# VH-VL binders against Probable DNA replication complex GINS protein PSF1 (gins1): the designs that were tried, part 5

Target 1, 191 residues: Probable DNA replication complex GINS protein PSF1 (gins1), of Dictyostelium discoideum (Social amoeba) (q54hr6)
Amino acid sequence: MFTKTAIELIKELRGTDSIPHYNDTSIKATIDEMIALYEDLIKTITEHKEQKKEPFYLQHAITFHNSINRDKRCILAYLNERLNRIKEYRWSSGQSLLPDQLKERLSQNEIQFFSEYDKILTEYNSKVGLDLTIDPQPPKELYIEVRVIKELGEVVLNSGCTVNLNLNTTHFLKRSDITNLVKNGSLEHII

## First folded at step 6 (VH-VL; framework fv_namilumab)

Design m42 (from e1 with heavy chain S102N)
Fold by ESMFold2-Fast, scan of step 6:
Structure m42 (fold): chain C 191 residues (1-191), chain A 123 residues (1-123), chain B 107 residues (1-107)
Amino acid sequence: as target 1 above (191 residues)
Amino acid sequence: QVQLVQSGAEVKKPGASVKVSCKAFGYTFTGYYMHWVRQAPGQGLEWVGWIYPNSGGTKYAQKFQGRVTMTRDTSISTAYMELSRLRSDDTAVYYCARLGDNYRSSGFYFDYWGQGTMVTVSS
Amino acid sequence: DIQMTQSPSSVSASVGDRVTIACRASQSISNYLNWYQQRPGKAPQLLIYAASSLQSGVPSRFSGSGSGTDFTLTINSLQPEDFATYYCQQYYSTPYTFGGGTKLEIK
């Protein structure tokens, strides 16, 4: 029940070369889940004030806290990946202007981020007498396709989002989240 | 295998309405914009508008505002374009086309097209 | 609306020729330009997107170049199946607009 909506946000970005529509509905649902979990935690503490040091009660409190933090990290991972794709778009286009089709997909904050990122690149190019985005080298891929070689089950990534790495399944995951798992032979990079 | 299959040819009188369908196969229908483009006999391509099947949101070329309506039925992966108050100069082949995209190359492009539906408006 | 102008409107060529088609936008559109090929009685097919990116499955004899307002499509060594009409299309601003087309005919 916990983190299901947040995992779906991450899944939306897996295996796609798109910048999909800003998923305000799922983000709001995840935030609402976090609020409900927090309220449940407070209620549990309040109703069981005299028992809050009991092992079982403490274990429940820790579980709620960890679930809230997982949801938060998943939202941040989703938002950060979108910003990274927007940065890559700026480098690929070499221009300060967004096409209408892309504007339709971005949140207002993401449009503002693009403007600010563009300003930084434009000012830097002006200072050095270069345009680094006219013929840029392609950015490194942030997501790589991997196959699970060793059964890992439910794994918490560095981003805090949980993913089920079952034997022989394929996944698109951030290279930084899985570097150790690729190095130890648990995941195989698919070229 | 991605495929867009359109309804058959239509012959209409001036002032009538026509509704063209486009059924999508082989991909997640709600994940891609569906655009409509027409081509009058011996002429070039003209953009009509788009629908985003996930939300039902639409955008139309100003030339067609008030005459065109785009809808979809997600249960059967089908998009519709209805053009009303038909004129002889609406005679054209109408295409549906899927909008593909790639952020790494800043691309938005019509990667799959329907076979086209000939709409003839004659008295 | 952004106006797209193609030149020439028609060209006659022989198999093995190098053909260049030009497309001009009425205002700067960055690299937000696609090229399509349309054979008689068929739907258009994507050739090039984002001004210079070759669509998967399209022969390497096709190439695109340009940015801003001036763009070109080049067919390096014309084949029999290349006799068709070619269209440029901008996707920078709504409404999407197409060039008038360039019909490639056998000499």
Scores: ipSAE 0.570, ipTM 0.787, lowest interface PAE 1.5, mean pLDDT 84

Design m43 (from e1 with heavy chain S102D)
Fold by ESMFold2-Fast, scan of step 6:
Order: sequence, then C-alpha cells, then structure tokens
Structure m43 (fold): chain C 191 residues (1-191), chain A 123 residues (1-123), chain B 107 residues (1-107)
Amino acid sequence: as target 1 above (191 residues)
Amino acid sequence: QVQLVQSGAEVKKPGASVKVSCKAFGYTFTGYYMHWVRQAPGQGLEWVGWIYPNSGGTKYAQKFQGRVTMTRDTSISTAYMELSRLRSDDTAVYYCARLGDDYRSSGFYFDYWGQGTMVTVSS
Amino acid sequence: DIQMTQSPSSVSASVGDRVTIACRASQSISNYLNWYQQRPGKAPQLLIYAASSLQSGVPSRFSGSGSGTDFTLTINSLQPEDFATYYCQQYYSTPYTFGGGTKLEIK
C-alpha cells in the first residue's frame, strides 16, 4: 500500500519519547516505493505519449506524482525529527561524547551531524567563556495522545504525512501538527 | 505497568542448548532494546548482549559470540536467548532487562528486569 | 573492555550510618555510569543513572557523584532495607561491564 512504509516510520517515532534505532529498512523500503512509483509514472507517460489527452491517463499520472511527494515529506519529517532529538541531546545533556548505545541508534550521517553541531556549540561557548548547555531550556512536549471527538477523516499534517482521524479513535501525534485541532475541539488531549 | 516475565528453570547436560524466553507487558515491545545479563551463583553480573525487537538486530559480547543467539516474536512480545554448547561454568541466573533512557540527561539504563531464569549445567 | 573495580568488596554498617561505595573505571567514561541494588534472591533494581541522577521512586538518601574514572555511591542514614549488594555499571563502551559488587552487611 502507498505510503504504508512511510507511515510506519512516523508511527515508530511517535511511539517513543527517546531516540529510536535508525530504521534503515523502512527508509529503504519507502525510497524503493518512491522509485517504483516514479518508474511507473515515466512508463505511463511514455506508453501513452501518442494518445490524445484522456482523463484516466492524466488522473493516474497525477496520483503517482502526489504519492511520491507524500513519501518524500514523510521521510523528511522523520529525519528532521531525529535531528531535532539529537540537537536536544547535545543541548540538554551538555555531553560532547556519544555512548555506544546512542551511537548504535544513529546513522553515519547523524553521527557526523552531531560532531559538527557539537563543534559549533563548543566553539561558540569557548569564545564567550561560557557553557550554554549547563542550564538547558526545558524541552517542549513533542508528542501527545489525543482522542478524536469530531469525525475528520483523512487529514494532511504539517509534516506532509496523512492520518485518518476517525471518531473515537486515539492517536499519538506531534503536538505542533495538531494544536489547531485540539484548540477547536476536534481532538481531545488525553492526560 | 511494565513487567518482564521469564520462562522457568532449566537443567541441562554439558554440550546441550538452552532457550530462555522473556515476555514483555505494559509497553510497546518494539520500542526498546532488550538486554540479557547473567549471574553465576555467588558472583557478579555479566552482560551477554542485546536485541532490538523492531528490527531483530543483535549485538553479543565477544565471549559469547558463536554460542548465543537472540531472537524475538513481536506478535507475542517475547524475546528469546539461546545458548548452545553449554559448559558447567554457564550455570547462572539469566535475566532479561529493558533498556530505558533519559537521553536528555545522558542516561541509558536497565529500568525493568525479568525475575531471572536459573540455568543449571551439570553432568 | 573497560574494567570496573568496586571497593570495598563488603562493608559492615549499622542502621543510621552513612555509607560510601567506590567504583573505578579502567579508562575515562565521562558520566556514563549506573548504580544498581540487588537484594538476595531478587533481580537488580536501578538506583542512580548518569553518575548522579536519582531514579524516580528511589529514596533521597541515595546519591551518586563522580565523573571520568572515579565514582561514589552514598547512602545517608542507612535503613534496614538497604542491606543488599550494590553494583556499578558503565555504558560508555560495549561490552557493558559491571563492578564486582559491594555487599552491605549488618554490623
């Protein structure tokens, strides 16, 4: 199913307040899906290039394109959220070193990102004669559990991932994606 | 409430294999590393390895590499540790333990432990 | 492998005493050290993580300190339920290693 693997990536991340193991299997599967969708799109265009414009053909091409874009946004949302948690680790813990348990959870690119982020912070702190990570800002609540109190159906979140918000279902979603829906009474925060 | 429930005591002959189970309750099984730690009678704690249930990825202490296999069944939230070619010095209580964390405070720790499974290897 | 050495191996104390247990790593591990308590016949329980952070539900009489290679667990005003074996554990580098344990006995 289209975007199923991308949804699994986001679901895994929503299910934990920690930094989970880098899900290279689901990322590769999502990328493979995007490649397959792209190849199907090119094939459809190539095979039907001689035809007059047909509604079915055009709609099919548009649907493929939209699915590819949704997969891309979901992957980017997943990767960006991981980088945010890595930045939060450096800021909140004040640590410049990664223990093996944390290193084993990160991709090689994420380890490199941490190294460069740490260098920037350390260089800045050295220059001003302070360690700004000693008293880190309290982290905001990242994900919250909500119950749907008004039927919304399929909703596109700010991250670009879609979720089915059916009446009386519960979801664990990023607070920033659903603040307006909680505020207007469509979703209820479960404490 | 989080709980880890292990299988019952085993008595094995040298050269045999033993498979210990650890069933998880009260949390998302696939979201946490599961470690295995053993303790020989009257001795200290010794780390054996870990499995990450979501992927099935594993890491073993070099001492046990080639003799230990860690697996899981996500449909029943159960982790397994199989130790082969048993020796008398493998006699120990084997614990499963969940790796919790407070990564913002650089904390990674065994926050919940199974009750332990006594494995006795004797002729 | 990082070796963890605890001292003393055993200590005799009375209720109300202040007890300190030391743990030394064979190389620097920053603050990546945990302390566990094990009562006879029971699984270990987490007391302190990241050298000095008290686990929720653990009495405030327990405290941890240290960084690098030298670490200390302190129990202020020892209680009867504190007579147990205590283990330090490093998680800086794989394989994870534990200290040999310190048995706290009634004097």
Scores: ipSAE 0.610, ipTM 0.819, lowest interface PAE 1.4, mean pLDDT 85

Design m44 (from e1 with heavy chain S102V)
Fold by ESMFold2-Fast, scan of step 6:
Structure m44 (fold): chain C 191 residues (1-191), chain A 123 residues (1-123), chain B 107 residues (1-107)
Amino acid sequence: as target 1 above (191 residues)
Amino acid sequence: QVQLVQSGAEVKKPGASVKVSCKAFGYTFTGYYMHWVRQAPGQGLEWVGWIYPNSGGTKYAQKFQGRVTMTRDTSISTAYMELSRLRSDDTAVYYCARLGDVYRSSGFYFDYWGQGTMVTVSS
Amino acid sequence: DIQMTQSPSSVSASVGDRVTIACRASQSISNYLNWYQQRPGKAPQLLIYAASSLQSGVPSRFSGSGSGTDFTLTINSLQPEDFATYYCQQYYSTPYTFGGGTKLEIK
């Protein structure tokens, strides 16, 4: 299809083992819809500014908020599922190389994500190897994969490192750095 | 049942052009890349290029750039490969092949092939 | 372009034999390698993808191994229908390139 609704972005990934082309057209159309909704809201408020405290404006604001949140959730779910498939691709390939056919399908941000994820895995493997040769005891620090279920933005971890914990993003972090965030429900442990 | 059905054999003179068709059955035509691969008599396989039917985007091997044009007609689920300024060394069986993929095993592969179209370039 | 070199170009074998075909890439391609079988007068058929993954419907006597630059296709117990030409193919970089082929002949 040429044009898809926000929900159709999610449907595109369901039931397929492919990493399909980044659906720039549908994402752009969804963003354009959000902009149009915003412009309609502003026009309505501007034309009826003398009545801005009436229930009329509350209803329009609520409708706008619900529509924007629905579209946002669909886009984030689509993007997050694609990132999960890219992570599985990296695990199955075992190497830092991205084939040209996959590069044709990924957005620039997704290509960058692959590079960063690969760097994290490579550094972790190096650390594990070092620990085995220098200290034969198992590492005390454990890394776990977590999903952000509550927007936290830029957070400084106990290690001093800064990480962007944006809603519905997944991260591979030291358990000790994030125990309180998992406990308070801001992060969900992916098992 | 997935099937790719190609047009019949062609005999052309040097300097002419040939257009081979590949009609897809049993799957969503726009969901998969279509590649073209040729094989000269008694020789190995040589990649020519691909078309993505959804967008019409193409990529050709440098050797064929300027002589090959790939197109498609989504209304009849058919891909076309046109090769111009034919030479005797263009004599080959031309195959269309569907590119399948699976992220869980990091695979991209030709899972279905057309039966091949023999193109003979001679006087 | 990535060059794919197969060895041997031909091999003579008997039913029941273990046959090994090698494929070498001119540069590292991870596991981005496929194996195809082509019988005389027919289109190629996928046997193995991503270096070691067996395609559905392909007999378990076929196996693939390797990563980086060196790859192997093995047929553990050769059957009469296996006498064909075998091709490796890389999909790491365009243009996609194939090995020169290995013709498996009856001894």
Scores: ipSAE 0.576, ipTM 0.808, lowest interface PAE 1.5, mean pLDDT 84

Design m45 (from e1 with heavy chain S102H)
Fold by ESMFold2-Fast, scan of step 6:
Structure m45 (fold): chain C 191 residues (1-191), chain A 123 residues (1-123), chain B 107 residues (1-107)
Amino acid sequence: as target 1 above (191 residues)
Amino acid sequence: QVQLVQSGAEVKKPGASVKVSCKAFGYTFTGYYMHWVRQAPGQGLEWVGWIYPNSGGTKYAQKFQGRVTMTRDTSISTAYMELSRLRSDDTAVYYCARLGDHYRSSGFYFDYWGQGTMVTVSS
Amino acid sequence: DIQMTQSPSSVSASVGDRVTIACRASQSISNYLNWYQQRPGKAPQLLIYAASSLQSGVPSRFSGSGSGTDFTLTINSLQPEDFATYYCQQYYSTPYTFGGGTKLEIK
């Protein structure tokens, strides 16, 4: 009987824009592999306990540890990638409704995750939607932050306002009032 | 390039069964749901059901439940739809269609269709 | 089952015209709606998915809009190859259901 390995779970997601069917079979097979590896290690230790060949035991322990960690990392990467795709699906749909085709592909835990994520996004969007300062296109700047590079002293701007432009001081001034001072090098625009 | 190639036209008597094939080329057959849609002459489109080739899982429209069977052979990337106890009103062009999807756009859609198989049921 | 109703069932137009086709669902389906074009004797071809997303390779004169129960397909500046039958299709709930079709005819 052909059964997928932990690595095949990751390959299934790599390079595709789909949310594929939850691969319960390969996850169970990976867990079974981990159990079999553990049982083989215990059997080896038990059968050779009287011989006490330490380098042999260390090699088997290292191989087991690396195999278990590989399988764990693959399962977590697979599950995390699926959750990330579910989040992006919710973001792009803008709706709390799941189509039947997607429900068919998700595990029960993933359906619950979608519900929780949807709740968070719905609450956040409600709060953001009430913020009247939110503007998709920021207003054109009328004021800029500048530093005085050359001592200018007291200056009367076109607006009629008087400002003391002392060396190394920073000011937030209307761009139209100071364009010539920036151009002649007396003021430096702070970007 | 992706292509779905269906079997040729069939003429059947009422009460008989018909089995239509759909062979997939140019993509991983087990990675996509395969749907079946029919169209009676001069009429609109009607969904019949789907099969997921990886598992062999199926879902059929209630109207066809008990008369339709969908199967696949992964070794030759071919999906089959068998419709039994045929009636004159089963006369239609039967299409297989691949269900594409994109998680970033929340879409599920028939991105590739077979050329269609005309099934005529007449006495 | 979710019923999909298209209007009109047929429309006559000239090359260069702007045409709008409507599709209504019997219940809310979010944005889970696709549009297909079918030329005589050919299989349907995907135009728009998720109500408003243009399929790769489809001319920009096609656009879709709507959400919930009311959807529209718009064709700007009709071309000769656009005279075909158009179908909407919901994928919110099984069974998948199609509208009755709108035949676009030369005026």
Scores: ipSAE 0.548, ipTM 0.778, lowest interface PAE 1.5, mean pLDDT 84

Design m46 (from e1 with heavy chain S102Q)
Fold by ESMFold2-Fast, scan of step 6:
Structure m46 (fold): chain C 191 residues (1-191), chain A 123 residues (1-123), chain B 107 residues (1-107)
Amino acid sequence: as target 1 above (191 residues)
Amino acid sequence: QVQLVQSGAEVKKPGASVKVSCKAFGYTFTGYYMHWVRQAPGQGLEWVGWIYPNSGGTKYAQKFQGRVTMTRDTSISTAYMELSRLRSDDTAVYYCARLGDQYRSSGFYFDYWGQGTMVTVSS
Amino acid sequence: DIQMTQSPSSVSASVGDRVTIACRASQSISNYLNWYQQRPGKAPQLLIYAASSLQSGVPSRFSGSGSGTDFTLTINSLQPEDFATYYCQQYYSTPYTFGGGTKLEIK
């Protein structure tokens, strides 16, 4: 639950090979959740000031820190994955112009990122005397359905988001995030 | 297997409205834009607009703005196009089409089309 | 609106022929152009996207080229099933617009 909204951002990306609409609603909701957690911590600390050296006080501070960092990592994972897809689009298209359909899906910061990334590629290719974006073949990403056959609990993926891998549950995850877990027998690929 | 199945042919009088349905099978309905394209008898293709089923957001060609409404029902993976105040020149086959897009290929294209719905407007 | 003009409007050819169809945009659209094939009484089918990328499952005898304003669809060795109408379509700017079509007929 504490990272529910942030995890939904990553789930949106997992289900598609497109660049979906920038999810400002879920990002804002996640940030609001982080603010609420911070306010709750401050209230708890204030009410228990006499116990600031007690295990109770320290545990609450640690729990808060871990929760905020998980939410932050999930937002960054979402934003970084979108930027990676934008880079791949530029690399594959070889074009400096964005079609309207794509512009409507990107945030202003992402449009600016595309412009800067394009400028860097264009300048580099100009200096080298080549167009390095002609006929590139970026590796394909795959998402697979897996079943948990060994209790793992909460696991942090390479993306930075956490998932609850409870015994006998099924999940749709990026193959690259879970290759080791499938190989060591913790997850079973559902074919 | 991806398939788009449209409602049957309609005959309408001028001034009436028509609502065409397009039911999606074999993919995540909310993950793809659904576009509508029409073709008058013996004529070429004309873009009408799109709906994004996830949000219900829409965009219409200016010439249809005010007469067309696109909606969807995610519980049955169905998109709808309603065209009001029909004129004889609205007689056409109306297609729904899925907008395929893949960031790795940098294309936006209509990869799957419905079979078409003939709408005839006559007095 | 971006106007798409195709030439010729019709062409007569025989099986085994090499056929070329041209498409011109009223302004630069980079490589944001698709080609569709439509058989009589059927919905259009995607052949080429992004000016030159062959759609999966489409025979290799189809190829596309061009950028900016001038584009070409080529069918290298015409087959009986290729007699159809072909449309170019730009997706650079809304509204999406199609060419007038090129009908490929048996000679």
Scores: ipSAE 0.515, ipTM 0.761, lowest interface PAE 1.8, mean pLDDT 84

Design m47 (from e1 with heavy chain Y103F)
Fold by ESMFold2-Fast, scan of step 6:
Structure m47 (fold): chain C 191 residues (1-191), chain A 123 residues (1-123), chain B 107 residues (1-107)
Amino acid sequence: as target 1 above (191 residues)
Amino acid sequence: QVQLVQSGAEVKKPGASVKVSCKAFGYTFTGYYMHWVRQAPGQGLEWVGWIYPNSGGTKYAQKFQGRVTMTRDTSISTAYMELSRLRSDDTAVYYCARLGDSFRSSGFYFDYWGQGTMVTVSS
Amino acid sequence: DIQMTQSPSSVSASVGDRVTIACRASQSISNYLNWYQQRPGKAPQLLIYAASSLQSGVPSRFSGSGSGTDFTLTINSLQPEDFATYYCQQYYSTPYTFGGGTKLEIK
């Protein structure tokens, strides 16, 4: 149903405050799978157009649709989080120049985004006569280790990606994604 | 906790090849770039190149391009550096080093180093 | 390639002295500079990253400063264990390059 590669994207982000290498392979694989699922859905509708209201057929169509939407949300969450970290780098470091080690971790589109964001911020600072990046220290993303106290199964996080929260398993997750699950006793914070 | 363990000393003749290994312990091997740095006896440090273990992607200093090959085996968390067509001035201690970072502080640095492998090229 | 030049190449100082080591880049590298300490027979160890950030576990007597092309490493009060060679390293552009080293001798 879901591609393992979509989960891998979020897994790479969850344990670090840095930007990991752009996972072009997993993104491409997830997109290819979504295209294949969509083509299968269209083919199913086309071949069974006279039977499309049969419960079995409708169930398959719904499953395909839900799988595509979940994978799409995971990719968008991954890409958006990377752009947020690029913006945070500009704000916290005050740097307009990217070192080669960071450039090789970014996609070409992300490098261009940094350049455009830097230009906007520099123009704004010039207009107000201030360098707004001199002292900012944005808080780092908070990740915590949790143990599953109540069987939750497959759960969609605020980021849009799904995780399998099976009884007695441990996970390292963004605090903001799981605050309600900790509060209601479904997850236990481990320190 | 984190440790990089390198293979033992090698003695080679000019024109030969040498392959040095670096086994990683205590962290996710595929999550960090592995760099190679050499140091000739009594001299300073010289960067050779890097490999990203997750993809196998590499980058080499121009000086070594065509003579150096970096590979890895993710099943045993081991990186390799092979240097061919050895010359006497390739005599050096070769280090593997993990690239750590402090992203928000714009820091990228070698936070853990192997113990070094002495490669002696003599005729 | 970016050339890194350290001065002095060696310095002799007494315990308790303040020592300053300079590092110059052949072109601007912003703050993309690290400092490493290497004891005889050992691998280098990170001291300072991003020109001025102290690595966790490194004594506060070590400090770094500078930006662009001129950088300094300062040891405010030398201790016996500070006998070592110190290297600056730029990571702005590939290939990464190191300074020639400064050997600190306590006498």
Scores: ipSAE 0.586, ipTM 0.807, lowest interface PAE 1.2, mean pLDDT 84

Design m48 (from e1 with heavy chain Y103W)
Fold by ESMFold2-Fast, scan of step 6:
Structure m48 (fold): chain C 191 residues (1-191), chain A 123 residues (1-123), chain B 107 residues (1-107)
Amino acid sequence: as target 1 above (191 residues)
Amino acid sequence: QVQLVQSGAEVKKPGASVKVSCKAFGYTFTGYYMHWVRQAPGQGLEWVGWIYPNSGGTKYAQKFQGRVTMTRDTSISTAYMELSRLRSDDTAVYYCARLGDSWRSSGFYFDYWGQGTMVTVSS
Amino acid sequence: DIQMTQSPSSVSASVGDRVTIACRASQSISNYLNWYQQRPGKAPQLLIYAASSLQSGVPSRFSGSGSGTDFTLTINSLQPEDFATYYCQQYYSTPYTFGGGTKLEIK
């Protein structure tokens, strides 16, 4: 079938949640199919040039043209979904460096895309003073840096240690000891 | 249930070649990289290389480049590792392992391993 | 190649003990580190991936921490089935490399 190779690209992506190896074989096969269809289209037009207004011959030309457009849409859908997964990797993992296993799964253009996407996010984070890839879920960190927003004075932690939480001072404290103080607005988590 | 089943133990002389097989069950064979890792008796783990069964693409550790060849047969969901010009220090248990991932968490790991194939190289 | 160094090479412990195993990379590998457990005569089994993520089905007494070059595997309240050899493995750069292993032995 005309779209068999293009359909395989989409089926591959639907078959896995992961980022699969770039399927250059099927992409090349799909492009070759598009070229063959285009050559058939041109041949149909030139061989029936004197009869190109005949409904039957025009219908064949339109059918071949539509097949090329289907292949093109399939390739674009495949590439776009891959780029979306690459963007998702940057957002969910927070990583600016790709491991070789992932680099080996990507095309050279996709590696370049990741680099440019990372650069944009890094530049924006630098201007805003935060990391945009930080999950809004509570941090998993054992210790966090906090600023005192409301004067608390001496506070005894679960460990028995006493800390002086004076207004506008910063401290590096165990998250579990101060969760309620951050939650009620007495301490501000510095990220 | 995911399972990797390897071929039986081999005894070879120095200079010979050995071909180890790894048959995959319980998952789509072409969807996952297959890696090979070896372990000399009483020693640690050493990565040999990988094959991506869908394309047949391979990558080998430089130490084995020119001596190792990884292939697969998708019709029987089997991966092969052939090591040529065997030396006595190639004596090891050879494992195949599937590369799984939790890519959103930057995780890439060997989630399922074959039982291992003992290759003994002795004169 | 990135060299992975584990310490100690062996550790003796009793059931119920808390054990820590260290792993160092010769260069920064971010969080691209896995931990495997290998029991005698068996294939390795994944415990921790991405330095700190617990693999599904692995007991919660296992935990991993670290980033960059220094990593730690911790086993809280050691159980009899935990006496095995543990390996760290980096997957940041090929060739993938493993630590030398840490053998956990009964005291």
Scores: ipSAE 0.604, ipTM 0.809, lowest interface PAE 1.2, mean pLDDT 85

Design m49 (from e1 with heavy chain R104K)
Fold by ESMFold2-Fast, scan of step 6:
Structure m49 (fold): chain C 191 residues (1-191), chain A 123 residues (1-123), chain B 107 residues (1-107)
Amino acid sequence: as target 1 above (191 residues)
Amino acid sequence: QVQLVQSGAEVKKPGASVKVSCKAFGYTFTGYYMHWVRQAPGQGLEWVGWIYPNSGGTKYAQKFQGRVTMTRDTSISTAYMELSRLRSDDTAVYYCARLGDSYKSSGFYFDYWGQGTMVTVSS
Amino acid sequence: DIQMTQSPSSVSASVGDRVTIACRASQSISNYLNWYQQRPGKAPQLLIYAASSLQSGVPSRFSGSGSGTDFTLTINSLQPEDFATYYCQQYYSTPYTFGGGTKLEIK
């Protein structure tokens, strides 16, 4: 019971590669425990002010100090570990936008942290002239708008999709699928 | 040993409702999102929605909004999907699937699936 | 919604062949793509997550690559048990969307 909730926060992160749902309930419960303990200590000292330096009160103060410090360390360790996982997520994804599922799991402060971390990383990479979080990859295929200038009828593209290339129709197609048709004059690139 | 076990096949008339169950074994039920995915005969996979068992929070695909309700009972580690006002085009196998994740690879994935529940709605 | 397009819709191949299946997203999804295998009458099974990470227990002949909008699943040397339907799936944005599937058939 005593500091139990704070310890559960740490246990939640151990043995998993998840960024679990922000445990607002357990964090609030831990903070409430700390506040209640603090108020009880203040009440005890206030009621027995003349005796507050007796061994009993000293032991009470030591117990309180140790308990709140444990709770504080657990909360900070939990929050710091979550922020570290968010940073690693940013490095592995290479994206500035959070996927919806991750956004569902983060606190408002964690979403802000991601945004600020992303800005710092993006500005640094811009200054260096490269993006360190984006894995080297082949250039992405471009899509272009084309007009059919020679009747081709039904054509199967490399994508496996069939398209009807009827005279004077316009289409938005992957450049690599139609490079030869543009070169031979069957399709006209619309700029 | 993680396992998701679904309720048996259902045959319904148009306009009826169906409630499919998915019982989780071998993991902390409240720690993972549970998604529902359907597949019409001979067709591809279609996402229906999710429930987060810890809070009971849900999100549904727009197509099913107003017709689907997802609930759970944490005491028996069971998730439910109820689809109302059934149409013949709702005929499909309905799957529950657990959403696993990894921050190290930026992964969110359906690592365990139920066996599926066939729901047949007459034409 | 993000549309996922797979090509080809079907492939006929022989045991020992190398097969490549492509998946295209209508917008950039980074590496937020999974691949599933579905055998007739069975639930889908996870093969690859985050575009290129092999799921535990999945044979090493399966590999995934790609980022942004273009993704590939490769089976280096087909085995009899690999004849199934394969689906790509994006998890960048809700709703989650799947490709139309690629059915791998025996020649």
Scores: ipSAE 0.593, ipTM 0.786, lowest interface PAE 1.1, mean pLDDT 85

